# VH-VL binders against q96nh3r1119to1242: the designs that were tried, part 3

Target 1, 124 residues: q96nh3r1119to1242
Amino acid sequence: GIHPVYFCSTHYIEMLLKAELPLVFSAFHMSGFAPSQICLQWITQCFWNYLDWIEICHYIATCVFLGPDYQVYICIAVFKHLQQDILQHTQTQDLQVFLKEEALHGFRVSDYFEYMEILEQNYR

## First folded at step 4 (VH-VL; framework fv_tafolecimab)

Design f06
Fold by ESMFold2-Fast, scan of step 4:
Structure f06 (fold): chain C 124 residues (1-124), chain A 120 residues (1-120), chain B 106 residues (1-106)
Amino acid sequence: as target 1 above (124 residues)
Amino acid sequence: QLQLQESGPGLVKPSETLSLTCTVSGGSISSSSYYWSWIRQPPGKGLEWIGSIYYSGRTYYNPSLKSRVTISVDTSKNQFSLKLSSVTAADTAVYYCARYRTGSYYFDYWGQGTLVTVSS
Amino acid sequence: EIVLTQSPATLSLSPGERATLSCRASQSVSSYLAWYQQKPGQAPRLLIYDASNRATGIPARFSGSGSGTDFTLTISSLEPEDFAVYYCQQYNNWPTFGGGTKVEIK
């Protein structure tokens, strides 16, 4: 069973993704792979094995100091970072492997603080 | 202070490959915070983004140009380069190198631009 | 791709007047829109990013507004150095530029 808070977060993620990155949302929708599934994996694992330790600490600090909605905003920031790569992965399995094994190498939370602040202003 | 400087041949023959290099000074190309880009402007016309590269070698290309474009990075020389194959007169333009911050594809620093003319 | 339409193509004004430049997107770009100024023989210069944030060193007379599909660049009182071509650029997906608005002396 999905915890109620996670259920609400996954719906919120997909709503924001559709509004902010409609081509990315369409790519996921056409692939039959839900972007909320990978986001839930990232959130529940606190990006363990996806981000290096320093970036995991930045993720946790961001959510503690700026609020739990930043879990969602960071997921959208990741999709913004990967937008071009996602649009170029036309096969569902290739996209899944990319997102799980290589996509977040080099992602830096601090590079997206302004982007996430804009998301907060627009949606909450 | 950050400076970007384009260099390369100003004349290219039709059907050949256009090659340009951008030298970055006053900042490191190996930064995870930035992408390095090529933008062109045909004489008297508007701006067109060609593509961008991350220091890791990850590239993003304009879909309209993707089949002809290769961008590469040389972190040891603090340079990145553009190759555009099979050029025609329509590729005559001023070519700019520029930088954007990760997550935001707006360009905060630009080179001065270099005119490349395609003629026989 | 997202198409940006700038209007008017040419804006003829005198120094001291207010300039209002429009940029319309074919689909929503949220607030991911930048404005550039280009003078003859020069590279574009970033003026505004995220629709309304002024870039470092840009005078207060330049302001940006709008969200979604409709954006405006305002120059509150034109200085002689402000007569140039202005481009909008979206970055909600891969970057595209508008066709430009030329601000020229009347």
Scores: ipSAE 0.007, ipTM 0.647, lowest interface PAE 8.5, mean pLDDT 85

Design f07
Fold by ESMFold2-Fast, scan of step 4:
Structure f07 (fold): chain C 124 residues (1-124), chain A 120 residues (1-120), chain B 106 residues (1-106)
Amino acid sequence: as target 1 above (124 residues)
Amino acid sequence: QLQLQESGPGLVKPSETLSLTCTVSGGSISSSSYYWSWIRQPPGKGLEWIGSIYYSGRTYYNPSLKSRVTISVDTSKNQFSLKLSSVTAADTAVYYCARYRYGSYYFDYWGQGTLVTVSS
Amino acid sequence: EIVLTQSPATLSLSPGERATLSCRASQSVSSYLAWYQQKPGQAPRLLIYDASNRATGIPARFSGSGSGTDFTLTISSLEPEDFAVYYCQQYNNWPTFGGGTKVEIK
């Protein structure tokens, strides 16, 4: 069914983040805010209220045509996009507000296609 | 064509605040696609990223400089500015403003640079 | 922070020769590496991004290669205007630059 598209492994998300963006992983760990928590929120809402309509369409198309694992790869791409921002938000509440209200401005799915393909090749 | 131009005093006394402004022409600073950055280079040395700002006012600073750096943006003037407090001779450098595309973090356009000497 | 080590510090070559410049990262930066050229008294100019992509207007004699921790900039045949300092920069974390390689005329 449709249930599995919303139930990504939190372990897989965190393993990928630790391997690819270790300083981002450390920043989340130090802040006490789990990166998988925000990823699941993004996935469950299909990035509604986070991405522009055209980018939501790109997200859905990517997952439909390339497979459900791209839900995770897109989340890692978002963290790559926000890497400098996350490293500057050291307090849990500040990081949560940033990620929920401002974080995805300027994110385009197409800017990260090659990045996500590399993630798939390395972690499939 | 997009141009970035640094301006500000070329001489700052030790312990004072270094203040520079970058004026952007040929493009809008209010673009959601770009961050605007300060990078410095001490004479005969390499490059060091200082920090960046988004048109919303959101800032990102080099951790080594974070306690002394403030970057601000004035979208009505198409400018962004750097303040570096408590300067010492080690802060003598050519200061560049530059742009990067959000998510790419490499610098595609640079100002010509302005030399700031910290001396009494 | 991710430290980038460029080698050699100085390359003394003649016009027409091949230049090979190395940049090594203290930890993996995937392909998130750029190269810049800087001439005396001038701002750096972007040459290569994403390890191997030439920036707009950059001549074909410039090429980049590598992934992970080991990167190379190659200038296939040096022109007089290519004698400059070259910097690598990573962006897999907050941006850091290498110490530079000076390509100077013999």
Scores: ipSAE 0.006, ipTM 0.616, lowest interface PAE 10.0, mean pLDDT 84

Design f08
Fold by ESMFold2-Fast, scan of step 4:
Structure f08 (fold): chain C 124 residues (1-124), chain A 120 residues (1-120), chain B 106 residues (1-106)
Amino acid sequence: as target 1 above (124 residues)
Amino acid sequence: QLQLQESGPGLVKPSETLSLTCTVSGGSISSSSYYWSWIRQPPGKGLEWIGSIYYSGRTYYNPSLKSRVTISVDTSKNQFSLKLSSVTAADTAVYYCARYRHGSYYFDYWGQGTLVTVSS
Amino acid sequence: EIVLTQSPATLSLSPGERATLSCRASQSVSSYLAWYQQKPGQAPRLLIYDASNRATGIPARFSGSGSGTDFTLTISSLEPEDFAVYYCQQYNNWPTFGGGTKVEIK
């Protein structure tokens, strides 16, 4: 079944995405592809095959020391990182392939610590 | 440190293809952290983004220019290039190459610019 | 496309005065707005990103504020080298620039 934490993260992800990155939220809505679906893939796999090993370590450390809600804040940070890319992938299949195959190449958790702290302050 | 330098003909005839190259020094174009962009500025006017390229060859173009623009990258030479086809006098501008960080999407380093005049 | 409108087109001030430059977006750009300074014959120079963050090496007299559709660049006390054209740029969609504000000597 669906773990309660995954269900809560899904709802929270979409709420924060709509509030923080409304054009990204609209792009996903228009495509018919749920942003929470890819976020659940990232979270359940601990970003294995998405982030460099060092960045996976930073992700795990962030969630362990700052709390499980940072799973959500990191997903929003990823969408902020990819905002322009997402808006320019107008075909649903191209967007899905991009998000699964190459989107997180070069993403650094540390580049978004301040952004995530601001998200925590504004939404907790 | 990081420097970007535009090069190419300063004069292009109407209906021909404008070709420019940007040479990157002090940093690698093969960096997964950055996109490499072309921006232009007609004399006395504002700035217009033309397009961007990732070291993998993935490109994004301004929709108003997309039918005429090709951007390519040569990682072995640490260069990326712009081709703009079917030029008219309206394409007369200073052309800049610039960089933005993946996810930041603002231009942190710029070349000095090169004036391209479209005239017979 | 998101259209950015900068006002005024020209701002005539003396050294030591405060400059306040406006940038308005046709749609919300959240905080994804940058400001650039351009001097004659030179490339633009990044001043502010994410609406309010100063770029490396930018003097404290430059500050940015705003979110959504209304943004302001403030120069608290103009130095001679600050007389230039200033552009805002959004990155909540494909990049677009404002028309610029020229800050000139009175």
Scores: ipSAE 0.006, ipTM 0.616, lowest interface PAE 10.2, mean pLDDT 85

Design f09
Fold by ESMFold2-Fast, scan of step 4:
Structure f09 (fold): chain C 124 residues (1-124), chain A 120 residues (1-120), chain B 106 residues (1-106)
Amino acid sequence: as target 1 above (124 residues)
Amino acid sequence: QLQLQESGPGLVKPSETLSLTCTVSGGSISSSSYYWSWIRQPPGKGLEWIGSIYYSGRTYYNPSLKSRVTISVDTSKNQFSLKLSSVTAADTAVYYCARYRSGSYYFDYWGQGTLVTVSS
Amino acid sequence: EIVLTQSPATLSLSPGERATLSCRASQSVSSYLAWYQQKPGQAPRLLIYDASNRATGIPARFSGSGSGTDFTLTISSLEPEDFAVYYCQQYYNWPTFGGGTKVEIK
């Protein structure tokens, strides 16, 4: 048996975020809120209460068929999707509430397959 | 105030299945924010996490115990239960139920614990 | 599994003294570490989570520090009720506990 966060290194998440989305990384760093912390929350819950059931199924299928690193790639894809919203939330509390309550409404895993494939190619 | 209480037989024979139930009061087990867990402590020894369950039925088990462990949840009774099969003397321990917040596996509320002795 | 090593195994001190307890992880656990207090016949009580955050109702004399592989629990001035066994626990992957440090009266 595998703990939900077993494959997820905080270092790997933050390294990828810094390389791919440096403005998002900077926003989290300046806020004092670790992006890996919310990613671990999402992964531990398998996006339960964050994504619609159909999207949770797509998330699970993606990780099963393409490998556990896609847990991280989908988190980076979520941050790519939310980049402008994250940059607008300059206060730490507002950012935390946004990411937990609203941010993933309407997110579609399939919209970011190409992006995640590029991440896999670059960081394998 | 949230309370967790373990119940079940205090004596189990070798090779049989250990069965315990945790009753949650003062709060709902049907919470999207929490997981419900079993942790044990053999007499005079340290703590070992057994496994956890979400109100949806999703489970996580300690790899060393996973072949013998089943955790289930009954949201209508506000309870969750542990079954540990093929017990031996090594399974003699105080068994605790506890909860943790989703995304953070630290245990903020604990039951009082129940001693289960494996003996013929 | 991630192994947590607590030291010393036993710490003999008098009331009013400072207690410093160590927990070392076999690999980095970031800040995903909690501390518990357990008295004989009682369930463990959460003291510290996320390495340094005090749980609700925990006195200010308890503080946690560290990240990665090295963590410390400090009790600035021991009260009689603080003589107990203390466990660290990581939650970077499936939860594991340290072997415990017994803080006993001299």
Scores: ipSAE 0.006, ipTM 0.527, lowest interface PAE 16.4, mean pLDDT 84

Design f10
Fold by ESMFold2-Fast, scan of step 4:
Structure f10 (fold): chain C 124 residues (1-124), chain A 120 residues (1-120), chain B 106 residues (1-106)
Amino acid sequence: as target 1 above (124 residues)
Amino acid sequence: QLQLQESGPGLVKPSETLSLTCTVSGGSISSSSYYWSWIRQPPGKGLEWIGSIYYSGRTYYNPSLKSRVTISVDTSKNQFSLKLSSVTAADTAVYYCARYRSGSYYFDYWGQGTLVTVSS
Amino acid sequence: EIVLTQSPATLSLSPGERATLSCRASQSVSSYLAWYQQKPGQAPRLLIYDASNRATGIPARFSGSGSGTDFTLTISSLEPEDFAVYYCQQYNLWPTFGGGTKVEIK
């Protein structure tokens, strides 16, 4: 993207992912698919078609109340949630399809509030 | 109060399939917050994670056991089950069911365990 | 898999003494490390999660520390009921457990 906030978010996402979930970062790196690409889709669409409406509301409320950096923290929380799934999808196309079509079914924002708060404390 | 209870045969013959069921009481297995797991402990040895299941049917298996393991969930009975095929004496262990919170992967509630002996 | 090495294998102490148990990971597990207590004939009981957080109902004498590859469980003053086997478990990859440390009465 062209907006300054997108450039900041993509770099920040990749930095945090590498620091917090290095095996997930390595899986994306080896696949040739940048984790920031899917995160940008999630963020720009406000998780429309990925999360249930109630969870989209929780996402928006979290970002409005706690700050825009939580856009990044929720993406890392999603990758934390999906760590085992991502490591099992060894081919780029399969990983992309998984992340776009099924991965976020059942993800709950509230399950990761503690995790995201720790990310804020460590990386702000 | 949440309780997990293992059940199934205590003796399985070599080459057969080990089948165990975990019954969850005092809480619903259909919770989006939790995964339900099988962990084993051979006599006098440490703990080994076998696999986990989400209420949707999504499974994660220990790579060392993946070819032999099937975990399934029956939400109507509030149960989940383990099938381990082609057993040998090395599969003799106490088998535990346990749960972990989505994204946190540590086990907060455990069943009491059931000993399964593989012997002719 | 990530291999966890616990040391010592056996720790012989008297009630009132301090116990220090080590868990070392073959690669970094960040802070994704839990500790369990297991008594003979019983299931493991969660003590510590995220390296340093005490589980609900766990006495203050139990504390965890460390990050990355080196972790410690400390029992500040052993009570009779603390004599048990202790296991560490990582969850940065698929779950794996250490070999255990037996804390026994001297």
Scores: ipSAE 0.007, ipTM 0.644, lowest interface PAE 9.2, mean pLDDT 85

Design f11
Fold by ESMFold2-Fast, scan of step 4:
Structure f11 (fold): chain C 124 residues (1-124), chain A 120 residues (1-120), chain B 106 residues (1-106)
Amino acid sequence: as target 1 above (124 residues)
Amino acid sequence: QLQLQESGPGLVKPSETLSLTCTVSGGSISSSSYYWSWIRQPPGKGLEWIGSIYYSGRTYYNPSLKSRVTISVDTSKNQFSLKLSSVTAADTAVYYCARYRSGSYYFDYWGQGTLVTVSS
Amino acid sequence: EIVLTQSPATLSLSPGERATLSCRASQSVSSYLAWYQQKPGQAPRLLIYDASNRATGIPARFSGSGSGTDFTLTISSLEPEDFAVYYCQQYNYWPTFGGGTKVEIK
């Protein structure tokens, strides 16, 4: 089952996504696929098998030193990175496969530090 | 000093393919921090984003132009190129190449632009 | 598609006056809005990004404000070189530009 802490993060993710990337939120909503489903997998696995080892280390360091909310901000940064790809995947099944199998290849945490700082300022 | 420079034919016949190249100097196109874009402006009109490319070859196209546009990158030459097929007089415009920052998509460096006229 | 509406289409002012330019989005773009200046025969020049951050080398007389759907570019005291066309651009979705505001000498 989903622990209450994870449930709170799930709600927070969807709230931020709706506020920051409303068209991405709408694409997920219309597809019937919750963005929190994939975010939960990323967070619970610490992006293992999704990000390169070096980027996993950056993710962990970011969360340890800047706080647990950054696990959410990194998820929003990933969706910002993938915004154009997500909007092109109109079929739910294709979107799920994309996000699970290929979407995070080449994602670099350091490219989004400034973006995440803005999220922290706006939603802290 | 990063510099972008457009090149290609200034005249294209209707129904043919418009082909332009952007040469990047003073910086590497193989940067994970930036995307490389084409933007056009018909004479006396506003700006329209055509599409963008990442150094990996991943592309993003304006939905209204997607069926006619191909953008490619050649990291060995530090260049990226635009092909726009089946052109008409409506495609007459100044074509700019530009760079945008990953995750933000604002354009911080622009080429000077090249006028492409579609005429028989 | 997110549509950006700029107003007024033309703003006629004298040097030394304050210019206030509006950009409205058809839906929220959060703070992901940039402003550009374009002079005849030239490429656009980035002025403001993330709604309020001045780009490197841009004079302090240029300032941006707003969030969500309502944005303003202010030029506190017009210099002769400031008479140009100004465009807003959103990047919370596919990049789209406003129709532009021409700031011209009265």
Scores: ipSAE 0.007, ipTM 0.625, lowest interface PAE 9.8, mean pLDDT 84

Design f12
Fold by ESMFold2-Fast, scan of step 4:
Structure f12 (fold): chain C 124 residues (1-124), chain A 120 residues (1-120), chain B 106 residues (1-106)
Amino acid sequence: as target 1 above (124 residues)
Amino acid sequence: QLQLQESGPGLVKPSETLSLTCTVSGGSISSESYYWSWIRQPPGKGLEWIGSIYYSGRTYYNPSLKSRVTISVDTSKNQFSLKLSSVTAADTAVYYCARYRSGSYYFDYWGQGTLVTVSS
Amino acid sequence: EIVLTQSPATLSLSPGERATLSCRASQSVSSYLAWYQQKPGQAPRLLIYDASNRATGIPARFSGSGSGTDFTLTISSLEPEDFAVYYCQQYNNWPTFGGGTKVEIK
């Protein structure tokens, strides 16, 4: 069966983002929008309405094969993918809208497998 | 061991384009773990970050320099390059190439620096 | 941009003395602060990152502390090779550097 993930460490997400993408973490802080909040939306919805169907399938397969921590690693990979855009949007104060409405349309899970393996190696 | 080495003309005329290349040896520029950066230091002054590039071609530029700066990468030569257009005497500086780990914008390895003087 | 103010501009001390260098940020940089040492004619050398972590090969006499807007680099007992210019750098936004503190022999 399909069960939603309800216990995800917001502290782990924030800690990982702070360690790996400090400029992104600070951009969220300056925007007043918590990165863990958007990550929890992505995770609990399995990226429904954020990624196209084939990418949602890749997300689920990755988590099934490599473990539930990959839910967090994929969120970090999304932030890495959007790093430049996030930094630009903090100057305009519309980061939340960007992340919810358009940011993920071009994201592909397969482009970030090696990046996520590095995250697992460093933090596992 | 990882080494970064700057090269390019040490003298540039006002209004021309400053062009420098950084050659990376002892490590691959095609690493997912690192970004490659240009930093400058005018004589007797402090350090100024110019911009950075990822091996994919993605760039970040200092907003104060963005209109004049282009950074490019050539993974086949293990090099990345800086072009700074419309130079003036204020662009006279020692130019360093350096790297930082992806997600952590502190610079762990630096080239020795190359002095570029803008005059004539 | 985030402005970093280093004080004092010049610190005159003798070998064996403790050096305390300050870096103040115009707004919070959390712990995203690094310290570099630069000798004349040389590239900067990373000493400290994430406010308090010593870089590989850096002697234990160097220590960093602070968070938010107030940061300190301490050299517990100055060696002759420690007389140099020291720069702080933040990375909570696009990277900016302080104006430097020159540690000179008196």
Scores: ipSAE 0.006, ipTM 0.570, lowest interface PAE 11.8, mean pLDDT 83

Design f15
Fold by ESMFold2-Fast, scan of step 4:
Structure f15 (fold): chain C 124 residues (1-124), chain A 120 residues (1-120), chain B 106 residues (1-106)
Amino acid sequence: as target 1 above (124 residues)
Amino acid sequence: QLQLQESGPGLVKPSETLSLTCTVSGGSISSDSYYWSWIRQPPGKGLEWIGSIYYKGRTYYNPSLKSRVTISVDTSKNQFSLKLSSVTAADTAVYYCARYRSGSYYFDYWGQGTLVTVSS
Amino acid sequence: EIVLTQSPATLSLSPGERATLSCRASQSVSSYLAWYQQKPGQAPRLLIYDASNRATGIPARFSGSGSGTDFTLTISSLEPEDFAVYYCQQYNNWPTFGGGTKVEIK
């Protein structure tokens, strides 16, 4: 099931990102922008304005069927998807604008099921 | 069946711009799931990623080549193109176009490659 | 830039022998490593992705292992068509390739 956003630990998000995508974590750290900040925005809005409606439905279904931790795993999958883009945005302003104002084009939840299952196995 | 095919001049003079086009057939470049890439290989040597493009125009370039490389996409022709400026003999290579699935930056489909020789 | 070092540069073996190819990264690439096979005059062919997953159509004799900085491609019993150059590629940062290992017939 879906759980209120305040059950999602900012520490869990940042620990997972640091362990799985250390160069992405370093890019956020160098930019001064916290990855948990954007993740909580995505989660609280259910990716409204970031994913099209069918992908929002896939996000909700994934969290309902596979559990609330998948809210976090989907955020990590989004960062994996955007890895090359994030590494290009070394300035704080560029990274924030990219993540807050641009749609997550090309991201499909189904492309990352295996990736998220591995995250669940390693970090549950 | 998806096919990628490189085309362009096989001979470029030093200091000029190398221009290649990749034509995609059997699938659409305007896909949310894929990025389109250029990779080169000097004769008898290893592989070097040049850059990639998403159909909406976002580009990613190898930092060592960024000042000389431009990749563009033409969705109406189902093509993407490479321009590499100020070429030297070191740019002589087989040039491949290839794709990767978003989020998984390994290359699953490759063109056959086209040899570009830089000589006077 | 993450540098990938492949060893040995050349591996001379006979059909039926086991081939073990190494790829070492200058810093951790997690599991974001692929292996390619290239024959003369041909484009590279994807063999392994995410360190250990075989690509579609790749025979079971090919296996990948490792994580972090140390990776191995193993060919359990060489077939004549396996004599080729093999490249590793990381995608935890800007894509970079190793220098290649040539598997040649003894």
Scores: ipSAE 0.006, ipTM 0.612, lowest interface PAE 10.2, mean pLDDT 84

Design f16
Fold by ESMFold2-Fast, scan of step 4:
Structure f16 (fold): chain C 124 residues (1-124), chain A 120 residues (1-120), chain B 106 residues (1-106)
Amino acid sequence: as target 1 above (124 residues)
Amino acid sequence: QLQLQESGPGLVKPSETLSLTCTVSGGSISSSSYYWSWIRQPPGKGLEWIGSIYWSGRTYYNPSLKSRVTISVDTSKNQFSLKLSSVTAADTAVYYCARYRSGSYYFDYWGQGTLVTVSS
Amino acid sequence: EIVLTQSPATLSLSPGERATLSCRASQSVSSYLAWYQQKPGQAPRLLIYDASNRATGIPARFSGSGSGTDFTLTISSLEPEDFAVYYCQQYNNWPTFGGGTKVEIK
């Protein structure tokens, strides 16, 4: 089976993505690639090799200080950041490679604190 | 004070490449917090986003223009540039450079705009 | 492409009057909508972002409301400098702008 913590996180991510970024959710659905698949990799690895080291530290500090639900909110913030890229990557393989190898370079956690706070207020 | 200034030829012949540069002063273009954009406005009409660039060279283009547009950045000169190929009379517009904050694609600072006319 | 429709095309009002400008999206843009003011010969100026947040330096008489597909910009009491063209812009996907509403002096 699927570990309960991971199962709950992926379900919650997809629900929030559908509510907050419906065009991004639709793009993933049309591509046949589940957004929870990449989010699971990000969360499981604590963004190791995805984010710069300083941003990994900000991610960990955010989750420690504001709670573990912020691991979900940061995934939604990443999709908000990448919204235009995701909408322009129409081929499943191209989107997968982009998200795994390139997409998160230069992402800054602090640029999305207000966005994540709004998500917490709406979905707490 | 942050200022953006467009420069480049005001007249371009049909089928040629339109080339503009935006010079940023009072702030650094190599900030990870911002994207740098080109927006145009044909005479008497509305605004159209052309594309944007991040300090790393990563670009986003309007799908309707993607085959013709190239945006580049030169962090050493604090500038970014637009090239639009194969121009026609429909490309006659005031061209603006502008900035948006990462994650929020609304434009907080704009250049004054430069009119580019496509005519033989 | 998300299409934004602004109405009315023109509002003819006097200083001191209330102005109400509408922007409708062809599909939901959540709260990812901004408003700009443009005066003749000038670049647009950001007024409102995230549907209802005033940009830095924007007077309290400007307010934004709405979510989803229906948005409103309100100017509670027009000042002489407020007579301009106003544009809405969505950023729920690649940015698109409305056709504009001209607020002109009666």
Scores: ipSAE 0.006, ipTM 0.586, lowest interface PAE 11.7, mean pLDDT 84

